# Miniprotein binders against Hydroxyethylthiazole kinase (thiM): the designs that were tried, part 5

Target 1, 273 residues: Hydroxyethylthiazole kinase (thiM), of Natranaerobius thermophilus (b2a1a8)
Amino acid sequence: MSTFNSNFKLGTYLTQVRQENPLVHAITNYVTMNDCANITLAAGASPAMCESRDEVSDFVPLAKALYINIGTINQEHKDSIYLAAEKASELEIPIVLDPVGAVAIKSRLDLVKDLLTNYNVSCIKGNNAEIKCLAGRKGHGKGMDSLDLGEDIQMVNSELSEKYNTMVLATGKTDLITKGNITVKVSNGTPLLGRITGSGCMLGILISAFIGASDNDWEAGIAATVSMGVVGEMAEESISSSTDLGSFRVKIFDHMAALTSKELQERGNVSEL

## First folded at step 6 (miniprotein)

Design A5 (from y7 with M42Y)
Fold by ESMFold2-Fast, scan of step 6:
Structure A5 (fold): chain B 273 residues (1-273), chain A 83 residues (1-83)
Amino acid sequence: as target 1 above (273 residues)
Amino acid sequence: SELEKKLDEAEQKIDELESKLEEAKKGDPELEEILLEVFYLYMEIWELRLELKGDNPELKEKLRELRKRIIELLKRLLEAKSE
């Protein structure tokens, strides 16, 4: 039970994903491709991994959402990202942008800023360091105390949200989702999500699936974030030891596929700040 | 080669799905099942890309053609469902 949940049914958005079966066009790297495809299928959506420069313009119009993960990137991948983003913006297909590696690599930061400036991005999803870096501040997700981090990141989220007219999700121990001056805190999740590869990328494509099935990007994005956190908790409850990371990963997909709207409503831990 | 065999099998599956779509009526619930099979096949064809080794232009072109056909099939299915 939360203030947000008392006025809204989080489970409604999970039901919409399964009812609509939205096609999510994903441009991602080979490392995260498998997990992104499988979490999308588990949620009830349909993934399509189309990164070819020659094909993306034909594929984007078929999709309900475009997920861009700038993980491992080469020149053709970069060309495909620009072509897909342009086409999605023309057709008003929502874009979810995951700025992987933007803190460490200037060319990735430049690409992300260029995309945000020239195209209509519906959601930016990154960790605290990535989000702060996009706002022109030194990105420190670790070593900052929790009070300073929470206060600072909320302001950074609002600045980016206003500047780019987008929803901003900053992931951390708790997740902060901001649209304009409205910020929501999601307290679901488990540290075990940080101990497997690709959980952040799975969240990004899951957000894409939820917003692709809904006319309300804001609430759908929140519901997706809560869903990932809740299934993480359920997966942890399903293993015998915190060292059973292989079983934990498998149980994320099992619980996402089995998650009911009632469970999502009851386990959701969401508050407005 | 093993890859050539898998590409031939994928082509056969595309042919079968195209035939199913041709026989399905506009608005038919069967279109949803065909759409799911097309998504599964698209993912299978994507996976075959990882098995392509070296600069084999014949196999690369065949894979490219199969991907174009499955994208076209997706377009036709979505148009049939919209009505």
Scores: ipSAE 0.005, ipTM 0.435, lowest interface PAE 9.6, mean pLDDT 82

Design A6 (from y7 with M42I)
Fold by ESMFold2-Fast, scan of step 6:
Structure A6 (fold): chain B 273 residues (1-273), chain A 83 residues (1-83)
Amino acid sequence: as target 1 above (273 residues)
Amino acid sequence: SELEKKLDEAEQKIDELESKLEEAKKGDPELEEILLEVFYLIMEIWELRLELKGDNPELKEKLRELRKRIIELLKRLLEAKSE
């Protein structure tokens, strides 16, 4: 068990989520919608999966945060995303943007860049390839990117953070979250999170819940990232075999619901780069 | 059809939740349980929307009407909790 003490009290942000029970409006992909709703409930927040063009303008004002995941996008979703982002920016409701598929699909990359340019996005959460793509860098094969992950990603995060005035979270073996020129490394997690669908999307909505409950987006975003990693570690510790992926997935929700502020503080493994 | 049966079941559930909300007092802990049931219902309705294959205007209209009622129920629940 880690005795490491963060620069701030991570546990207080989990407490705030549970005390405030923030409503998170999510426009998310169809594959992970149910998992995103359940992880939000487990953390102590309330999910609203309202993505109809006709409904989003009425829902956004009720929410404490807007989560946008572009993984499943059609014309209606695109229209809803723009309407929701416009309304959230007008009302200063924080937006968390998850650029799923931006590397492979140019129209998604263009949508993400357009959203970042025209609206107040509080946090961009993507994998290393997605984040590099947003910064205009070409992705390499797994081996090459793995060798240069820390330094290259830190620089890319800082460039994007300054360009769009947003926090940037690059997920990988180690998660890097950057605000301006300050980068924090979150070393919590387990490779098993990569063995189930939706863990990245669950992290995105979890970040939305944490920032929705706090006036400190930076520390809340770090606390959410640590929470997901710690819960993953606890879930791994709770299964008998690395092939018990179904049990692992179930234990993620159980441990998120049971996680205490004290456990989060003690298990958190966070360092400034 | 089975989709029609599921939509009827969802409508019945909305009726039940609307009744429970009407009986609950402001700040009542029961509001949290009603809110949770509403979110599971939203999830179920979204799955039903995906199961609609082609153009069936009558079922689409019924689904749209149920979604509207759920949104109104959610708005009232949030107002009851926030005061």
Scores: ipSAE 0.000, ipTM 0.373, lowest interface PAE 11.2, mean pLDDT 81

Design A7 (from y7 with M42H)
Fold by ESMFold2-Fast, scan of step 6:
Structure A7 (fold): chain B 273 residues (1-273), chain A 83 residues (1-83)
Amino acid sequence: as target 1 above (273 residues)
Amino acid sequence: SELEKKLDEAEQKIDELESKLEEAKKGDPELEEILLEVFYLHMEIWELRLELKGDNPELKEKLRELRKRIIELLKRLLEAKSE
């Protein structure tokens, strides 16, 4: 494990989001769509929830990033996803892919693999079970412990990153972000993020906003991941009890909107593996 | 219904934003304010879809039409902002 490069300024990427106000085109699940839109606005970006087959190809060229979350999918969404991914790849608009439900549902796993094979995906963001599933490894999401999860996930991330030429983010107790054979560990966050719905989906669209505002997708993706973790910590510090989950959720949006570049830089806990 | 009133209000806001865009000149700093209002309205329209219960084809069609108009506004705004 090595110390992260001190020349990398996390706060700069938050500043870029707020200065550029990137338009993020999101095709996402209906359960967390509102939270995804609100975290994007809180960060200083502009969300556009355009999922109609008739509109998506015309909308993609207007966006700085495309976020695809397959958590709620029907045939129209599937058609829209393919049309949007094709157009984004043609225009070199970064795609962030969130393989929600790929572990449980084979048709979703097949869709994700098809997208990764046929289009230029900038980042895959999933939990440890989703990422292992994409690599063809069996993971148990039902509270089963795996020996050396961190070391295994680093290897899985590298394999997927090399195979699909993409950045891979595996979320867990600590988050691991890999590009090729370089892996960074983000130790910010709180278990409370796992006790509300949509925190993973909010991270996915937040990564899209940061990447959309920057020419450096690797560092922007790391900065987005750190930002979500830091905001989670600040939200936990702002509540009276760990059972105040409603207040915790509200405080995530408040702290994301109020987060300063200085706070992000000082609270970031990042190390290169 | 209350949902019908909210949809009518959203339509009136779209009409107002379309008028503001027609009056704005290319490169005008006011285009940024209009763009922000369009994004907020898009979010309001998305929330109204969650309030829609049961199969009501006329309300679904109205939501679809409002969404098409918002996207067209976004296209025109982004073109106007590009110098």
Scores: ipSAE 0.005, ipTM 0.350, lowest interface PAE 10.2, mean pLDDT 82

Design A8 (from y7 with M42N)
Fold by ESMFold2-Fast, scan of step 6:
Structure A8 (fold): chain B 273 residues (1-273), chain A 83 residues (1-83)
Amino acid sequence: as target 1 above (273 residues)
Amino acid sequence: SELEKKLDEAEQKIDELESKLEEAKKGDPELEEILLEVFYLNMEIWELRLELKGDNPELKEKLRELRKRIIELLKRLLEAKSE
């Protein structure tokens, strides 16, 4: 595979977020909602929560991106998700989908598959087990560990990307982002991101903000993923002990707000597979 | 009640933001500050919705009306910022 294009400027996408201040419409996980809103504000975008069935159709047209996180859902939320996705697809507003719990809960897997089949989803972001489950691997039902199958996540990403015409981000020790047959590996990050609640959801809405500010979904999605990883590294460097998880969390927001385009460009670690 | 007071405070903030928008001219940099305050207020009102879970149709309707005004205010702000 080749190394990432030297003309691709990660910092440019951070600059676009701050210049455009994109409105991100979020229908999201209640547990991590405040963190998602705060990381969006720290990046220079504007979060807007609207999930009421009778309001979402009027709200979607105001937004530059729609973030859907299915972590806490009921029937009214499902109705709102379908209405919002329909409207976003009609207006060509990018949709970022976070399939929380799809491995363990069949109704969530069905919802995610319906959304991917019927609407124009720009990006789906999940962990390796969630992504493999969507591809029809043994992650179905009550959450069989699909990682034990030994399947190459790069191939699974490509299969899903081609099937649903979407960008696929599989998060792990390194993050793999695929569009069609092109996969890039993002090697930024820290295991500490896995030790706090909501880092995955923060990444999802951050991708939404970057995509919402750019005409290039692919490069914007990569830049958002790199940004989260770089900020995680900076936050780790800012704490005295690996047990300072509260300080680590606080430093994520501080570093996201302070991150410069130059720092993002210099610290980014991206390669094409 | 505490919730009624918070909803009244939210309504007052919406009134203030609507007034500021009327005073601001199209393309005015002040519109960015108004927009940011609307986002924070929207977050506050969203949290108040969680406290309102139950059979109180008057407060539920008031919350719905405030939400509708926020959406209208956002529409007007985005329109005023476009050149």
Scores: ipSAE 0.043, ipTM 0.507, lowest interface PAE 7.8, mean pLDDT 82

Design B10 (from B1 with M16W W19R)
Fold by ESMFold2-Fast, scan of step 6:
Structure B10 (fold): chain B 273 residues (1-273), chain A 83 residues (1-83)
Amino acid sequence: as target 1 above (273 residues)
Amino acid sequence: SPELEEILLELFYLMWEIRELRLELKGDNPELKEKLREARKKVIELLKKLLEAEEGDPSVEELKKEIDQLKKELDELKQEVES
């Protein structure tokens, strides 16, 4: 398969984010909340971190997308997630779901499956182990290690996409995005993204912003994934040493804010599988 | 509606400020907790009013005045929390 960047007008989706300034309602984890808000602002969207059980149902109608990240969860958070997901589904506001910790914690896996079964989730974004676990590829053994042997992630993505009628993004060295039986590989990025906390969570909310600004969730989701990878590459190019992780993190926000539609189109490395 | 989007962003800034003040509050001060809770309810009410507003509507100017008043109230609450 050849790279088909011209088949995806990636720059158009970045332009839409900045023209529409979509409001993204995020119920996310406390570790990465600040970075999620800042990457959303840097992209040209507006984050709203409303998580109170008493207020989320009133807040959801204001948003263009709902981002749910279960990385830090308690009973109030769980109640807020259900109330927000219900309201978003009723109003056809797209939901992006990040199943953090679903591999290690059965109650989180059950929550994610329950959300996918009962609500209209537009996109599931997880790492390979989380996505395989969600598809039932949970081995007897030491948790995440037992999931990494021999299974084709493209096939797992397709199974989940068809089962839950959702777009599935499996993040790794290359990112695979699947909708039904169509899979796209995104080869942008840098290993340094794995050396800071929250890059995956930043990608999740960024996908929410792009989908919220567009009528084409498939291409918008691809454009968001490419954008994160491209700014990661730019941030790496902007530091003097691979150990400058603090500077690298700061440069992600700078480059996201400065990223042009032309740069995104030219740097995007996308292949249809 | 760029004007309405700017007002939305300002309201979210106020929500974050209220959250910061709540997190800074040490010990048990039910009066300050209630004032912060009431301020947050006002922000949500203003968000609902913004949903009903149309671009160029005179209600947008009234909304901006209510936001300015809330900002002044929050500045006073900030001084109470810090003290």
Scores: ipSAE 0.000, ipTM 0.172, lowest interface PAE 17.6, mean pLDDT 83

Design B12 (from B1 with M16Y)
Fold by ESMFold2-Fast, scan of step 6:
Structure B12 (fold): chain B 273 residues (1-273), chain A 83 residues (1-83)
Amino acid sequence: as target 1 above (273 residues)
Amino acid sequence: SPELEEILLELFYLMYEIWELRLELKGDNPELKEKLREARKKVIELLKKLLEAEEGDPSVEELKKEIDQLKKELDELKQEVES
């Protein structure tokens, strides 16, 4: 029925990352930066953690993608983000934006909206609350509306995608990726990803690597999302107990490095909504 | 070029090492932060030179020497940070 899954070759995007070895310029949060660098290396890309306001404009032209994560922010970080985003937009280098903390902190929400309005952002990746907050919906006190969450997120994704001309990824129990009116559901993953620090940030930089290696940002972004989910499943299969979280984390990097195009294609669980 | 790819990978690892040292900094040490910032700028300069280099070019040997020198500087900075 859907031609999407039968014609979409997830494995080719992993191959492109490894063939191109894209340099991913990351301005990201200090808590999860180690894991972000390592997942990028494991996938076959090259991370570059250049955050200085004096360096970012010179560094951006060397990169194939710019990852912006606002999880830790100060004035220098903010200055660097604006300088890097401007340079990336001028050079048509794809920008992946991760609006960490935008729900809780108005200045972060304002920064994200400014970036989306003034620059060419290829993908925005956030959790359901962050994405809803960007669309002007309440991201707080939602107990009574939980039953409509999935349908509401699809609508919110489409509204943001059309407004900012960007691809929107809303992460949750399942991940929803939207470009315009087309929404794809990724059902790969494991609850264990929520039990370690940084899985969301690792997904963001991984999307940057895949998009940076491809001329098709939509399919590359989906392939990155599936890759993270599949690797999470493989890591879970590799541990003896759900409490082996340290081993689980280690196995994420091992499986990302070992992941084959065939495995990604066979394990990918993607459906069009 | 496998040789140029190996040099590129070394520069990325140096960038990552500098970043790790910044995370290990205890308290507000502006002198060490400035030294690490200078080291990062040097890595960026070497990356720019590498992108202009051709396999077998004498500039490739000069890049290797500058990378070795930077590695020595980072070993010294690592001792200062860890101290």
Scores: ipSAE 0.000, ipTM 0.310, lowest interface PAE 13.1, mean pLDDT 83

Design B2 (from b9 with E13Y)
Fold by ESMFold2-Fast, scan of step 6:
Structure B2 (fold): chain B 273 residues (1-273), chain A 83 residues (1-83)
Amino acid sequence: as target 1 above (273 residues)
Amino acid sequence: SPELEEILLELFYLLMEIWELRRELKGDNPELKEKLREARKKVLELLKKLLEAEEGDPSVEELKKEIDQLKKELDELKQEVES
């Protein structure tokens, strides 16, 4: 209900991003790197795409948040991820982890589990299949269709949140974000977000920016998720046809930059489960 | 190889989308379930071809074209699942 939205004061977190201009250190995939940098700038934060293994440990202390996306991984990326995660965890700099492709490739799943086990990850963001796979919800067969992705995402989120002491965001038709046994449902968004590449990666770095600007990571993470959904809705409203995907993508950046705290508060569709 | 890793990432996104669509199916629709299963099979075949490819392999350009076609087919399936 609208009562729950009012309790979260979502607009305040967007204001904090723009006032604080947090530096977000991102180690991300080559497919969506530019979009991640641009959505960060549009929100009012500053992206730094520092990937060198020789520099990441010295760079992390300058940042307010570390975003890790394993979508395109090579040996230097892997080395940099471990070094950056260790330093961020040591300094209590929040880490947002995006386990792209962990379902399909064992080495990626192992990397993600290793990061969650050994470092202080503040938020893990994935789609329903990725999140369930991390919880061990997969078949014993060799085919991908043997994966047993249970129906109760809320329970899977809680299990992972408690196991790794992290917030868990499962993206889908509606997004579920969980901290311990508390789950919030975000009903903002549009199917058009699924028709462009990188919207999920943009959400991940946006969460990093919001968390980096706030001392309340739980509500900041929710506000970032709502912001991406609201901006998607506004971008859809701004195009003439559902086939105007290029314009839709451009309008995401325009609306993120123009989004007001009042609009975010009024358009947010959040319920506590 | 950054190019091969980009293609790999696209195939992973297609697999994840197919699994999500299968879970979002409203009611019992065996025809859509079969179409999604066939789409998944095609993605896995492309993934196998990519894993056997080497840097500079001319077949990589053909893989990109097949992926683009499969993305279009999957988008049509997504509209059917969501309708």
Scores: ipSAE 0.000, ipTM 0.087, lowest interface PAE 23.0, mean pLDDT 81

Design B3 (from B1 with M15Q)
Fold by ESMFold2-Fast, scan of step 6:
Structure B3 (fold): chain B 273 residues (1-273), chain A 83 residues (1-83)
Amino acid sequence: as target 1 above (273 residues)
Amino acid sequence: SPELEEILLELFYLQMEIWELRLELKGDNPELKEKLREARKKVIELLKKLLEAEEGDPSVEELKKEIDQLKKELDELKQEVES
């Protein structure tokens, strides 16, 4: 059965995270490290921010998922990413890859392509510009995405999914998740998520936690995406003004911790394209 | 800060130790599995406190004491698992 017809199953993925307390190994950037740790804790998982080259190979085998965010790259960080990806791929530990900055910096694009070619990545999560860039479509500025009449992000997702044998999540006003020829649209969320730092990175580590707690990467990834969107909606409903961004950010964590499987099931707005 | 980084590393290794012990108990002993799950929840609480702490705060000394207490509890659990 498709995830679209199984909202009760979306709720069970949140329950699995809380029952399993998956250990998520995250290699991420200093800007969002604290938020990534806190959203993971709020969901019911355990974050471990191990980035040391000397420690990563011993840590990966004990983790349920590996989250790689290339936002802050130095040589040791790059070495750690390769070592972690190699070990995770060898042990069939799911890897979630967030190609932060791949549009702007060619060396980051090259790193991402190298990782996808050499390792078994379970999910690529990026915004529309990052995903299109990874597929070889050149764009400059956000205006290019809206004006690209010939390039459907669904087609780009499918191309990347086929090429790298991975699930592709393109985030935007609505989120599109593709595995092979199947694409799911997630319509949960709020523009306020774009007005705080780190919401994209929080989504990436949440996907890692959900995938790490489940044997079904596809449905778990969808459930994580829906969860972030639903929590964003609940946080917006909890503030008095759209300018209460500090309160909004705090309410993201509160609502993630309080979110029930029933709420996730009932609020989920998912359709198969 | 070096002090906060050292505490983070200690919590990291405690998470690893608990996780490793949990793997050894899958299907073997549900009581010890529940005790290890409670220990993991304590590590999660300590990690959250650390992320909110600043260098030189009195909360840093409290964290160190709670970590020492958790290490003692884990030594006892490790002996039960290894038995």
Scores: ipSAE 0.000, ipTM 0.216, lowest interface PAE 11.2, mean pLDDT 81

Design B4 (from B1 with M15W)
Fold by ESMFold2-Fast, scan of step 6:
Structure B4 (fold): chain B 273 residues (1-273), chain A 83 residues (1-83)
Amino acid sequence: as target 1 above (273 residues)
Amino acid sequence: SPELEEILLELFYLWMEIWELRLELKGDNPELKEKLREARKKVIELLKKLLEAEEGDPSVEELKKEIDQLKKELDELKQEVES
């Protein structure tokens, strides 16, 4: 694998997570809540799943980052999300937003746009379809639907990044992360991550942990994305068959806990576009 | 510090246990719901104290005793919820 091709010291961000043990406040979906908590612990951070409308405002000030995932949402979750986002913005606690289901469900798209407009979101992470939908591109262009080309996503990422003053991560076969007009491509990962539930949600909370431990959101977000991809590769290397999805899932947690800063630096495959 | 990180992890396990007990609570039991809410506020209070603590700080021993007391209270609440 290749070392990181910029002056970014990817390994130092993993070291910072483990030294700082950041408290990550997560409002996340019930399907992946346990996996999100466990990947956070494996990385060396501390998860806190505080969702109650009555408690989120008191809890946010204790956290180093707030992770918002709208995958399972009801009215109490909406209330909690707004209260937590308001308090986090007031205290300059970084917010990572995962717009799960925004493509299919218009009320979720509206919620995401409202959060981006009214609060200081540090990073928005979605798949290519979710990110394009936020930019108003998917199914609303003059031509046929997009072929999902990397250059198309780069432009969409930059538009959203500038519009909302946020870092934008579009996940796909390769991941593109953008801040303003600067985009990097992360080529770590394995298709097996798409064959288990929750890998995207685990990436979201992992980004939150790395950002929470660092003064550099941009490099920390890249390091978290590379870490998830590298761990996925290591987990794939550790199983005997691509159909061993249960073992693959278990090995993700094992390899995240065992991952060294040196391994992350050496295996990272990142290029600037 | 490893000691403070261990205490932090212990507090999060207590937080998650309280959350699970609230989900297991059948029907509207306002007394148990309020006791679980008070237990969660106690976890937040202990977290604030932990974040201000330094390794070797005399307050760390007091914090551990308060955590042990909260664990005992939660064990009693668990029995009430399961009943």
Scores: ipSAE 0.000, ipTM 0.319, lowest interface PAE 13.9, mean pLDDT 83

Design B5 (from B1 with E45K E54K)
Fold by ESMFold2-Fast, scan of step 6:
Structure B5 (fold): chain B 273 residues (1-273), chain A 83 residues (1-83)
Amino acid sequence: as target 1 above (273 residues)
Amino acid sequence: SPELEEILLELFYLMMEIWELRLELKGDNPELKEKLREARKKVIKLLKKLLEAKEGDPSVEELKKEIDQLKKELDELKQEVES
């Protein structure tokens, strides 16, 4: 374990999720919706997939957190997102925003910027290209990201965090989570998470569950990120071959459900930059 | 309350079942989509009633009865969607 983890009790946040059983209202994409629901249940929270324009305003007050993932979007979905974000902001229900496809699609980038400008978003979770794009950098394409000497992702995270008064999580080989000028590196995880669909979306809703159960958004968001990484490592250890992707996926849910606060504390690999 | 928490969990499973049925729909079937939308509205109404319910209130027994009726409705909708 890192020295950071000796003072930061990661395990208490997992305990809070299971004690509080937070209702997570998710407006998410149709490709990963099942996995998002199941990882939420495995963690000890309760998912609710209410996306209807006529219903979201009545549903939001029942929730402890709102997860917004724009991966599949139509006009009704967009209307529901705005209505839900408005109600969540009014009630001070934390919003976790996943800007899927914002790099490739201008209307998605515009939607994400509108949400960040008009509503109180607790956490933005995206990959490096999505996060750089939100900061006004041209961050699409793997080669451009690796050759960009002037646009450090830590600096980009800090700029966005200060601009929108939000926590910013940039996912990659290691995950960087920033609040203001404080950045934490999470080194847990496995490349196998990149070989199944939906691991990023599962992380987003998991962050929502942890934040929804806690009075400390910052530490809860870090604990959720560590939990996903640790569970990924445990799932990899539980399969016979790196090609057992179906078994790997199943083991993610099994290990999330079985994960103890002690295991999370001991296996967490977190350092402050 | 353990009883109210159990009811909350049942309502979440009903919402998930409605969502799964929506995803299983092949092509544009406005009639089935409308039936699923109405079932969803009923779940939301029951969730609101649960939020207002208090331990030992007769409304808790009414909620359980309405949940059982909604489960039967969803079993019928599942057969229609799968057809």
Scores: ipSAE 0.000, ipTM 0.345, lowest interface PAE 12.1, mean pLDDT 83

